VHH binders against Triacylglycerol lipase 1 (LIP1). Designs and how they scored, part 10

Target 1, 373 residues: Triacylglycerol lipase 1 (LIP1), of Arabidopsis thaliana (Mouse-ear cress) (q71dj5)
Amino acid sequence: SHLLHGSPVNSLCADLIHPANYSCTEHSIQTKDGYILALQRVASLGPRLQSGPPVLLQHGLFMAGDVWFLNSPKESLGFILADHGFDVWVGNVRGTRYSYGHVTLSDTDKEFWDWSWQDLAMYDLAEMIQYLYSISNSKIFLVGHSQGTIMSFAALTQPHVAEMVEAAALLCPISYLDHVTAPLVERMVFMHLDQMVVALGLHQINFRSDMLVKLVDSLCEGHMDCTDFLTSITGTNCCFNASKIEYYLDYEPHPSSVKNIRHLFQMIRKGTFAQYDYGYFKNLRTYGLSKPPEFILSHIPASLPMWMGYGGTDGLADVTDVEHTLAELPSSPELLYLEDYGHIDFVLGSSAKEDVYKHMIQFFRAKVKSSSW
Short names: E, the ipSAE of ESMFold2; O, the ipSAE of OpenDDE; V2, 0.75 times the mean of E and O plus 0.25 times the DockQ between their complexes.

## First folded at step 1 (VHH)

Design F02 (framework vhh_nb_b201; at its last look DockQ between E and O 0.15; V2 from the best seeds 0.00; counts 0 for: pae O 7.9 > 2, placed apart)
Fold by OpenDDE, look of step 2:
Structure F02 (fold): chain B 373 residues (1-373), chain A 121 residues (1-121)
Amino acid sequence: as target 1 above (373 residues)
Amino acid sequence: QVQLQESGGGLVQAGGSLRLSCAASGFTFDDYAMGWYRQAPGKEREFVATITWGGSTYYADSVKGRFTISRDNAKNTVYLQMNSLKPEDTAVYYCAAEYSGWDLDYEYDYWGQGTQVTVSS
């Protein structure tokens, strides 16, 4: 059975959902490669007799499912969706504080961290979608942010996954990264931070680690102003409440793997949307090809409705790269472009409900209607 | 009882402007897309504009750039600003509400009685 019962050590329900007076249940699933993932099911306590369709929220890099609930119920997408009657499910990928389990490995094992976003797509997201589909006996509405969209694009190229998805809403959509403009990210790539961390014997990227913080600080020192760390790593954000940063830091960031960072850096350097590059010889051994196989966006069914929200000041999901993604998709996604929005604004913006989420919700409702008739 | 009451129609010269209003009652306004349709003499009723629950707007090609649909949820009212009116815009204009949710128990479509718009050459 893919369903594991029990309370995780860390509970998103207990941390953020129950305190806000929302209903929440903890679930766990096992991936094919042995990781134990936590999912949360969230519902409004209001007098709604009928539940809406299932929605899966998939977070981005160095985040977890908590990011959807860090603001007030009127500002957080997770609560907003619940209040609108959606059956809200929250995913947490491996390595996050909410999904820290494995059937045989521990987080101190280097093998525990031997994964990248392709594994998150092919195993974590795929299993979460399958699980929701099996429970609801209904196609899933998928929401992704940042790396969550990378995962979504990759996963949706698989026919068996795409068949379980009713529609996808992608915030800060990424399948290409070669036009990133975030200064600190560029610096990290230029300085080969991934090699540095490997040289230090690290397998995990954890910003709560003193060693990593010092390393990153050293990249800033004398080279750029990293006083506003968030801006340096994501680009300018217009609409998130900076006074809440300390609060956000109680929950964020979450760990990722060094291999995942390397894979993302490969995307930046090569401008490709492909599987992990092991180099010429290991690629031959692993893939039977000298280059890693690409994820083909045109393999996503043209019939799959997609909605995309993206911003003009996003230093990670650059407009040029978004346009590249759009050009390769076989469909014509519904687009919401906000010129002054940045990467974090789409998930933590104080005005995101009005500027972003109402449009997303309308998109989903329209698709529900279309499928019903 | 569901009611859609149009107002603001009348006679206007070509190139002129009118603003139509539709006051809604008897249903949860926020759950509905609101729209305008028109019917000219001897013609079938045609789509003019719609504004969804989320605020997305859609227009017929014939009115794009000239007409603007908006809504005020606090007043349960939808508006149609019509600029650069043409004689071919002459018609009875109908307000419509279309349910945008997934609850099948809700009525799907409501229509107003219409308001006459006449554009003279």
Scores: ipSAE 0.014, ipTM 0.310, lowest interface PAE 7.9, mean pLDDT 90
Fold by ESMFold2, look of step 2:
Formats: structure tokens, sequence, C-alpha cells
Structure F02 (fold): chain B 373 residues (1-373), chain A 121 residues (1-121)
């Protein structure tokens, strides 16, 4: 039907969740700007008779909802939350292989890719939260990773979104990005790779593109060691099973827009947490301001419980930028700092249940218990 | 083997303060959210406050702003600072350890023996 327009041929439910013996249903929503987004609703088939509160899982850049289910049911956060009785919902932002549809545009049109993470926050995430709130008639527990945390911070500055959220748990939280230490990312920003990609006529970033592979390879020749590419783009990861990398590549990465990458590069260069900077005159036409509007973290309600997990070897969500975010928040989040954890370890780490997720779940369940009295 | 030992209860005038302590032993403290519950004469036990290992706190509406829960993870101890006490706060106060951080097969809740708090008019 038209509601399923743009769904992938292979669904997340069929590929990863039904084979693991979990309940899974496919859903879709249409954003106000016309994008068709896939969501999955996941529950355990175990002996629990009652569903707990809804939890929305929001993936990061070049990922999709599959990331929450790529390891075993005892290691993957999506399965673990379902086993703990949560009503698990999985979001997939526009442009991913699960959410490639639009009411009038094709994913081959340039205009289909005219968005950045601010649109993911203001449309995709905000509208997924509204959808869940409407179905459950209860406030939503929110989990974000990486770009999913950028989206979460931006969306939660809006009162109508924050009113629908019970608590948020943020893995590798980002609102500022000016202390990135991942060496290939620093090189790409210095070389203005985002401008080179525009000059090539590209509007999406798809790592299966031979042209982009050649461009990245040229950056590595005679400049840096890119033998361990993952370390080069995220920093050191201690704790996921490296023998599974070939398996992960069957699912990840997913595409994103060139404009999104340009927006992220603006954050790195300028140290800002703001809407897209079009330049002086176009900013005036677009925003009524010469500079893009900033997202103001202190507009997030102080009453909104927040939990944050971050790592000492994360080359993207650097500790310095996390501390900057904490200084601007109106509340004091519960913190979990793991000195040896990197960016990927928080979603794919083999011991992340014990090291990370038990504390997140404790945080959520304590809120649930306190509200039920 | 598991022990939750409350102390600090007693008789207090309305408007006064008390500090309850709960010393915990015999379990992995970081797997548990710690809490205080109370039972007044003729009533069911009710939630008072909880604190996660990472320091997030939650309070019943009836005590919010007057009571403060805290925990010292190095001493395996939980505290309840009770200020501006009212006769309605009269109850037996129970320390609880609420399992929330391991595999699904372990749903342990541990309770202390309780300590009496009596608030006189």
Amino acid sequence: as target 1 above (373 residues)
Amino acid sequence: QVQLQESGGGLVQAGGSLRLSCAASGFTFDDYAMGWYRQAPGKEREFVATITWGGSTYYADSVKGRFTISRDNAKNTVYLQMNSLKPEDTAVYYCAAEYSGWDLDYEYDYWGQGTQVTVSS
C-alpha cells in the first residue's frame, strides 16, 4: 500500500528479529515534509504477560535500526530491552535502506537528499515520538547513540517534544564536536572533503560507491595509516568482537546525505550546536537571522531525567565536548564513564550488557517504579 | 547472608529532622537501586525514595522537597535525610535493594527489618 511505499525489500523484522524468536511488527509513518519512515515494534515471546513502557531506539550516522540487533540476544540492546519487558520501538531515519521513500520524490532525486541532522531531529525523531505517544498514551523512554544523541538534544529543546518523553539515555552524547580526535575525520575536514563530494555531483554518501572509495583512498596515500579504517574514523574500540566485522558489513553502513556531512563538518570547524549555516544572505532568507539559530541546551526541561554513557577512547564524542554539553544542560545527568570504551563499543561491545546496559536499564526501571506509586 | 540494617529512627517533634541510614552487605551493591519505603498504621507500604548506583533520585510527591536520599557506594550505605517532618510521616521505614542490573532470571528484592519514625504534634 502507499503507507509501505519506500520500505526495503528485506525488512528488519524478517532479517534479524524473527529469526531470533522475538515478536516484531513493521510500521511506517509519513513526515510532514513527505518522507516515509520505517519503524519496528519488538517484544519478547518469553513468559512475561505485560508490556512495559515504550522505548524508542534511535541509531547514529551511517547506521540504522539493525545496529540494535546485530549481536546475540544476550548482547544486543534491542533484544535485552525486550527481554526486560519494555515495549521496544526502533526508528530508522530518512535515507537509510529501511526508510528510502517519499510521497513525491525518488531516492535518485537530488531533492530527496536535501536535509541534515536538524531535519532528522525536527521531523523524523519528533514525529516518531509523537506516533509512539499517540499509540501508547504514555510518555516515551528515549535511547540515542551518536548522531541519535545530536537529534535527541535538538528535539528535546522543543517543549512539545520534551512533554512526551519520560527519560532519555544517551550513548556517546554529542552536541558539540570541535574536539574530534579521530585522525581520518580530522583529515577529511582539513581537506574539505565535503566540498570535493559536491564537486563530484554527489548528493548522498554511500560507502559502496567506487568513486567515494577511491577518494578516501587518495586521502590515505602518503598522509596517514588507514590500515585500520574503523579506528581512523571512530578512535580505538576495545571491546567488540573484531571477528564479526565481515558480518556487520552485511548490514552497515547505511547512506546519509551530503548536506548532513557538510552540517557535521560545520560543527567541527566552528564548534557550534546550531542549524545549518547557509551563509549570510541565505541565512537571512531562511531563518530571518544572519547566523543560523543555535540549539539551546538549557531549554531542555530540568525535570527530564537523563542518563549518559561515554568512553575515554571515543574519537568522535570526545570527553571535552561531553563536558561542554554537561555544563550547558539544566540538569545533572547520571553519568557512566568507561575509560577504555570507544564509539562502537557502546552498541556492539560483547560485554556491553554488564558494562553499560545494566546501568541504563536500572535508570529506566527506577523511573518506572517511582511513577507507578 | 544479605543484610540491610536500618538505623536513625526515633521520636521527633513536628518540623524536626531525622537521618536514616541503611548499611548493606552480602550482595553486589552496584547491581541495585536502593530505596526507602514506609508503612503507616492501617496502610499498605508506600514508596518514599529511590536512588540508582549512578546517583539518579526519585521521590514520592508527599516527601519531595523535604526528604533527600543519598548513597555512599564505598561504604555500601544509603541515607534518607528527612526535614520538616509532619505527623503524617509517622511510619516504619524500610530500606530496600531493588535488583535492576543483571540477567532476567534474577529478580531479587531485599528488605530491611524497618525502623520506627514517630512524629509528634
Scores: ipSAE 0.228, ipTM 0.679, lowest interface PAE 6.1, mean pLDDT 88
Fold by ESMFold2-Fast, scan of step 1:
Structure F02 (fold): chain B 373 residues (1-373), chain A 121 residues (1-121)
Amino acid sequence: as target 1 above (373 residues)
Amino acid sequence: QVQLQESGGGLVQAGGSLRLSCAASGFTFDDYAMGWYRQAPGKEREFVATITWGGSTYYADSVKGRFTISRDNAKNTVYLQMNSLKPEDTAVYYCAAEYSGWDLDYEYDYWGQGTQVTVSS
């Protein structure tokens, strides 16, 4: 059954979707490890459009499901998919402002933040997919962006998850990170900032404290070019409307765990796609192995259709790392390479409807039509 | 004016090959996945193959490994290479343009006139 979970201040339906004249219902699930995750179900109010196949939108790092709705209905992927008759579902992983609950823990407890993208893949994404599968009684279409694609690749190596997915469309696909070129990220890795943060006893990264919000506003108003700062952490973006940055900052970024950042930095340093590395002795206790187990991309079913969009100026999902991912997959995805696109353009670009989303929708619709015969 | 013009049909012996072509005009080709469907005498029209503008392909189980769909986006043309033909492949083959653009106020799917394929013995 449906579980309704929403508060007036943290309701994505009320904040972004109802004001645009779309139907939206708040849902929640409880993960096996006790986290309470919010999902939204979105549909066009047009009487000529009916509920079609289910599609799950899975956001990236420091984002939440709001990212799919921040631009107008004709520019935002969530609205566009609803207009095309898809049964749109929006995921929000643990630690975001929409998924801040736990059965026994508070988000002020350090134990609440003891997770990485591995847990997001194995619990959050896997259980959201299972929830949609159980409600729709059909396989789901999956869209991931950035860290959402790390989660997707890991989850899809699991047969019980892959069997519930009809097709996957992955934006800024990441399974390897050893060629990141974003200047600030490279410097943070070289300085071992992830280890320093752990040593200081920090458990979460929350850029939205009162002091940090005021600091960012002050920097953007005249002390720092916010486009330059974003470029330093994501690479160059061509195509989102920079005049909307102040508006976007009302919603993004969302919190994440220090352990998650540490896991991402392990990927950068080691060039592997693997479970969290606890170190020699704790790996032996946790895995029975001295090194963490790898996620093997060839374990994804070769019969699962995939589509990928990636950009030439992306400082995180580097072209070399994307090509490594492609070499390890059991079958070739449909590819859309845009030389001028950066990491954020794929979710916030004003041109993304014509450059990206129409091709993704064509891919999904071809699968729907072929499977109905 | 939208047109889909099929060619390449004909009579062929079992085990032989044929290549069907479909020339498209009158619409924006990259907004459309292109497909082939067939209808045998006394049967319902059935799906054969489809290809997205970016090159993803899907096939009916009955033709997998024998038929290959491809498109030439510069020439607005779609092809169906049919190998190892069987008498059961005898049908009228229809080219279809399947709208996948973001504007769905109307259904803009298009069909060709069909081309006969006959596979003997």
Scores: ipSAE 0.012, ipTM 0.611, lowest interface PAE 8.3, mean pLDDT 85
ESMFold2 (binder alone), look of step 2: mean pLDDT 83; pTM 0.835

Design F03 (framework vhh_7d4b_2)
Fold by ESMFold2-Fast, scan of step 1:
Structure F03 (fold): chain B 373 residues (1-373), chain A 122 residues (1-122)
Amino acid sequence: as target 1 above (373 residues)
Amino acid sequence: QVQLVESGGGVVQPGRSLRLSCAASGFTFSDYWMGWYRQAPGKQRELVASISGSGGSTNYADSVKGRFTISRDNSKNTMYLQMNSLKPEDTAVYYCARDWSDYGLEGEFDYWGQGTQVTVSS
């Protein structure tokens, strides 16, 4: 049976955090373009008596903030950060089950889905950072995964956003996508599936749709071997518990817009990190330029500390594209490269606590002022 | 009912070796990072070495790296510290500790044993 989006009976706090014996409060913000976004504030009920520095967790494509809590408290980054005394905040972008509201639009309106990761960066992430900054009265730590890193890079090129961030930790960092190797994704891009979906009159992507399931089956049966569907869309993962996939599917995936998928496919085809490409004439009308403006990574302050974790088997955040991102950044981040890690291992891997999160926490702790925490 | 009991301390000459043991009871030993702290007279307690629940990950203070080896036997609920090439500066009370955070980071250990004295003579 289907679940109600943003139901007051079904919240991230109630579903995953309270049952694990953590403190959790639900918060809401309204974006400048009218979307209602849910945030959660999480704290350990353990021996820590005061809140540490604020940290915002920003999820990736087809996910929501639930991803940070799907494994046990000893394995999930959200719980782990709370146990280490951080003031943990969880973002959920527009269109997810937790952030399905708008002040005037319904999710049945095509206009509700007229956004891409550009809007997620400029509105959702920027305004969640602003909200957290205003509540905490301090600069925040930022964690992004996958599309959360696309949003982070774009938002941090904006001085008013960057000035509110103390340090950023980016998992599976993406600003370039032209070396994507995930077989099903490559095939979808090659066949211009994004244009076909628009032609079908679809404005949102929901992987639980019978039509999308049949389309995937058709692609696999005719021209490629998709015996492992997850591997075909993310690349190989070493380290998450595959027996939990049925449980994970109770929460993931969340919907996203067709326009967002088109924007990501533009990145794959063109190898640019730029605003949405409307085509020659509409670009001129929208931007005053024949091509969309690029996000310039060197506009991120060189003084902003960054840490990046990336994997050698990631089919989406390819090592070559990560190296391109590193070449364009104004300063060198601290790096964690794990040859055997795939895209999903960084958020759902049972080994990620030892292999990834321990190093991230050490990085953040080195950036905390001694007088504050 | 958490209990940590250290043993193996004593008086040794410089350059010699000692092995400390910590017997744990009252909790699922393999679920926790464990560590060895020491406290010399007039100094604050410092983390010497830590070991993950599985034994797959270890951390060492720079002052003991290459000389001390931490290990554990989960079947016996016991942790060890093999101390080689002992120096007078290693003289301290050594404490077995359980990490509440499960990362083995300094400052995260909240249960300590009574301690065992290690004296490196002359």
Scores: ipSAE 0.000, ipTM 0.196, lowest interface PAE 17.7, mean pLDDT 84

Design F04 (framework vhh_etentamig_d1)
Fold by ESMFold2-Fast, scan of step 1:
Structure F04 (fold): chain B 373 residues (1-373), chain A 121 residues (1-121)
Amino acid sequence: as target 1 above (373 residues)
Amino acid sequence: EVQLLESGGGLVQPGGSLRLSCAASGFTFSDYWMSWVRQAPGKGPEWVSGISGSGDYTYYADSVKGRFTISRDNSKNTLYLQMNSLRAEDTAVYYCAKDYWGSEDYGMDVRGQGTLVTVSS
């Protein structure tokens, strides 16, 4: 209930949404473990407060809710959904520049960063869905991208969360990561960079830090040239406007925890979709088991409609890993496969409106409850 | 003040075609999503097709995909439904609806009086 740190000077509403002539309201929730998360509600100017079904946009790793609004209103998913009459809600997970508050902890405390995507799924996403459900008195449409899909899959295995969701659209869907092909990511995993970062006493990953910049540079010395950093961490992207990269870098990346990166590296090394692995003795203390419990995709209700968009050049959500996810789900999602799309194209691509978003909206449209006349 | 007037229905043989029109008045037509909804005898209403205010996005029920085409002329305040390869199960009263998502809870604002389409030999 008591914040030790103040809010940032500018908000997502003020920085990106109000200047585009959309209405935007800032909201906050307090998670059960004490984190203060910012949400934004977005609508086209002049319409009533709720014109259509509520939709929650959940961003990926090193991003925040700003990603949905960085391009023009005709290209950005957040604006496009608002223009189609959806009641658009934007999530920002703990540790991002929009959600850096806690009731007792400072973001300079190591304890503030003691979380992984498991906590983002069980607290952040689950409680944002619950908040929207309570405000709208209706089930939520959910959109996830990248790590947002890891969170979505994990959260939807929980019946109390799944019962609040009408349909889910998952961009660059991830529940398995053992076929990652992004060169710098493979190199970091090989060199045990997650363990090195912990040994250096780091608890957060912030790419604006001189220490982290030097650490990343050391990986490239003698091993790769790293001349295209984005391609080296995401794989090839076809379709975003490269002239806007300097503009995008004003907003992305956002911080994340070292523990979260360690959890992602565990997924890459083991090929499992499981809770955080503390090691033998601490697993016994934490779980009562020598190995962490797995998230079982077949626990997601077969009746929950899902749609997935994924790309052939994605270096993170590899096609082979997506196919593994599809094999484990209790029912077949509607699929959009784009051979030339990479990881970032699904949120920042200038062609994504025609290639991706119109199909997603058609899927949501088809899942709206039948009318009474 | 807001009015929707459907026309173009009639009797047609299976495999035939019809074009429905909806004349809109009393609001800024180009600002609103428009839909076609049908109600067959003895059945509940079924959403058929929808189109965004700009016309850039169109959506169809699975039962009509590839056979029906929704369009609009914002200069004439008119919504259209081109129906091809008609089947007996397409027999229904067709309604034009303003800001309609297939549920009254999600923006069914105004509907017209309907136009009857009968597909029979």
Scores: ipSAE 0.000, ipTM 0.256, lowest interface PAE 13.9, mean pLDDT 84

Design F05 (framework vhh_7xy4_2)
Fold by ESMFold2-Fast, scan of step 1:
Structure F05 (fold): chain B 373 residues (1-373), chain A 122 residues (1-122)
Amino acid sequence: as target 1 above (373 residues)
Amino acid sequence: QLQLVESGGGLVQPGGSLRLSCAASGFTFSYYDMAWVRQPHGKGLEYIATISWSGGSTYYSDSVKGRFTISRDNAKNTLYLQMNSLKPEDTAMYYCAREWGYDSSGEPFDYKGQGTQVTVSS
């Protein structure tokens, strides 16, 4: 599978941002549970007498902050926001090639990979928001994509996090996953592949590994054509430049934990938005409850402005599941529905500046408390 | 086809020891977290011990911690419970249980065996 090879990545500033003629500084934070996360601060070159509001870009599953910069400055959200004067910050969650550090653990240790999107929400995202808030002394704007939206919804149910956020723009929003339609994902869930990889002693999912390539190929050769592997895992995309896919594979995918994939599969099987399910007895030890606590979307402040962009061909953030999320939110977000857009189009689509990002920027500008923009 | 068959129960005096075994068949044993639960006469099911699919993590109820040890042999599809320093209050039917955290029904396990009786008497 040509989608399952890659080139090394180094500094996001050095690899993608400095070569495009933008200012970029590398930052790091240490999470309360000891992970070392990289952040990048991005700006257009030139004198900045008036600083724009801080905006944090939070990537999804098997991605990192590089996704916001893989296309040209005219097409990539990270560059576009910088050109519009925002103080752009880029998050990279634990386990990505940019955030592989820990104070006591190595990324070769199984314990390094004992986390799920719950930990990404409660530690990674919450502490990145806190870091930006502490530097800027102002509430931040939040952009999430895919799993970045799972993290955003969970984190925003926490009052101490929500109070630091001015507005949130969520692309391919996910809090429910029981209507996923992506064929390979459905097959993997049906076959309990998450249990099988744990039984094989795997603690991380790294698509650059021979073992995972062989596992995926074994699923495809018998039951489905894997010629369009990306469509099999995301659904149909209309609008990214397919001639660039080999270039994209130099950067994506990034690793994630097996426990994180198990948590996502729990969401697919159960149709709930909840903390990790350890099983009845371990839940009692971990939570004091037989079932994992749910994240209650109505705990997000009704006064927090939200904007959501979602697509009709998305095989992961299915329209039915998005509508369930909308029904559970305490107030109605501003909505952008694009019938032909798929999961990846929102971050890599060549048309996304006109179709998506202009609307997001208008939303954010309307929420700025003080600006000459 | 799916079966859990418990054995090793019996009559023992206080302070004695027993080792329970559970033979699993009809499923891939190494994929599942397993538990021992017990039911004293006229009472509800009580959790006693859980072991992860790999054997790398174990959890015990406070009533048995330090006295009971749960273990597994994935090559033999067998779950074990070593019970030491047995007390009259340990008298119960002991069940081997398969659990998976994805059950939306609210049941603590997917399947439970027929049980093996442990009686601790003076």
Scores: ipSAE 0.000, ipTM 0.261, lowest interface PAE 14.0, mean pLDDT 84

Design F06 (framework vhh_7ocj_1)
Fold by ESMFold2-Fast, scan of step 1:
Structure F06 (fold): chain B 373 residues (1-373), chain A 119 residues (1-119)
Amino acid sequence: as target 1 above (373 residues)
Amino acid sequence: QVQLVESGGGLVQAGGSLRLSCAASGSIFSEYAMGWYRQAPGKQRELVAAITYGGSTRYGDFVKGRFTISRGNAKNTVYLQMNSLSVEDTAVYYCAADWEGSYLPYDYWGQGTQVTVSS
């Protein structure tokens, strides 16, 4: 056992992967800005003559790498990829319970939380990709979900990152958010909740705190229907086992920064895919521009194969915003559209292996240069 | 990790019939499409027949109407019934397992079984 955020917990390997009878090793990297990130390397047990291609799984907002392993080995993408011979790697961004370290800062310091998804893209994801590339001596496959896809789009506009990636599979792809339909998210944006949280002196968001639970309850009383909290924040989900919600809550959510939420709210209000907006004067100091620079999707190499899976009932990655992303990309991705799928179904759905993951794996296999694997 | 064991190969005269069997380890059979490939001397490996867990089938162009693939899910075994054999069917026949519906490339291969058709 070890301590993480003051609690006696095992590592992700020990908690979810070893008990399922899979091989798992813990790794760590130090980002250029000093954060200590945990990665896990996962493999099925048994003799193998050679490793398959490396694949990095990048989680979304308020999640960590545990999300890829919460269901059985027959349902969870992390186990399924390992069973199919991939060299599976699991990322955990800064601020999650698996990546709580920094070389000079404590997670109780406000400075530890001074980051947004752009920092997750430019440091966390880029440097995890570089680490996998250096260990495997080959280009990697990338899987992102939700915020993991916004990180992927931003990182892949950088040539030094894109050159290390063989293909990308993006679940619930996000680069634009101005058509979000999730009722609670819309109410939070309308009420300027991001500004209120800053005014309260908060720098991290932890949905397990009594303060945030009471705030959510207050928003629901007389102002909106919150009888299904998850549906209020993600949209409708068809296909995950609702009887497992209490079990899922033992692992999710993970903390994130207030600055990250503010950046996402900026995307909702402005409809742009851009760096963090500090305001007029600080933008001039930070960027040399009055407006934050945009990430230009056409800067992603047209030769980089992409696959996207998205759902018709997703309250966050809205179909209209996905279509905007498709219009801005330099080449057409392979697409999987599932009318009844919501945001969470793509990672926790019991039907996702048949409906989603087999198509993703077929896509990746078609991009492997050797047919003998 | 996963083993496929082929049986039923051998020598047969032109016009004859032969039945191949492939036994798979129990834990994978329900999740995998099963197939038969063959490789003749001097040629690349080619698809003979494939079957999904649900029973959908695909056949190579030169065996349609002569060969039939079937599976016994309770026995974790796939079968290839070969009728009206010709000397051109002479090859090593490989059993393969792949995650349902992908067919190519296969995850797991058997060691192969020789089929020789004499005139």
Scores: ipSAE 0.000, ipTM 0.164, lowest interface PAE 18.8, mean pLDDT 83

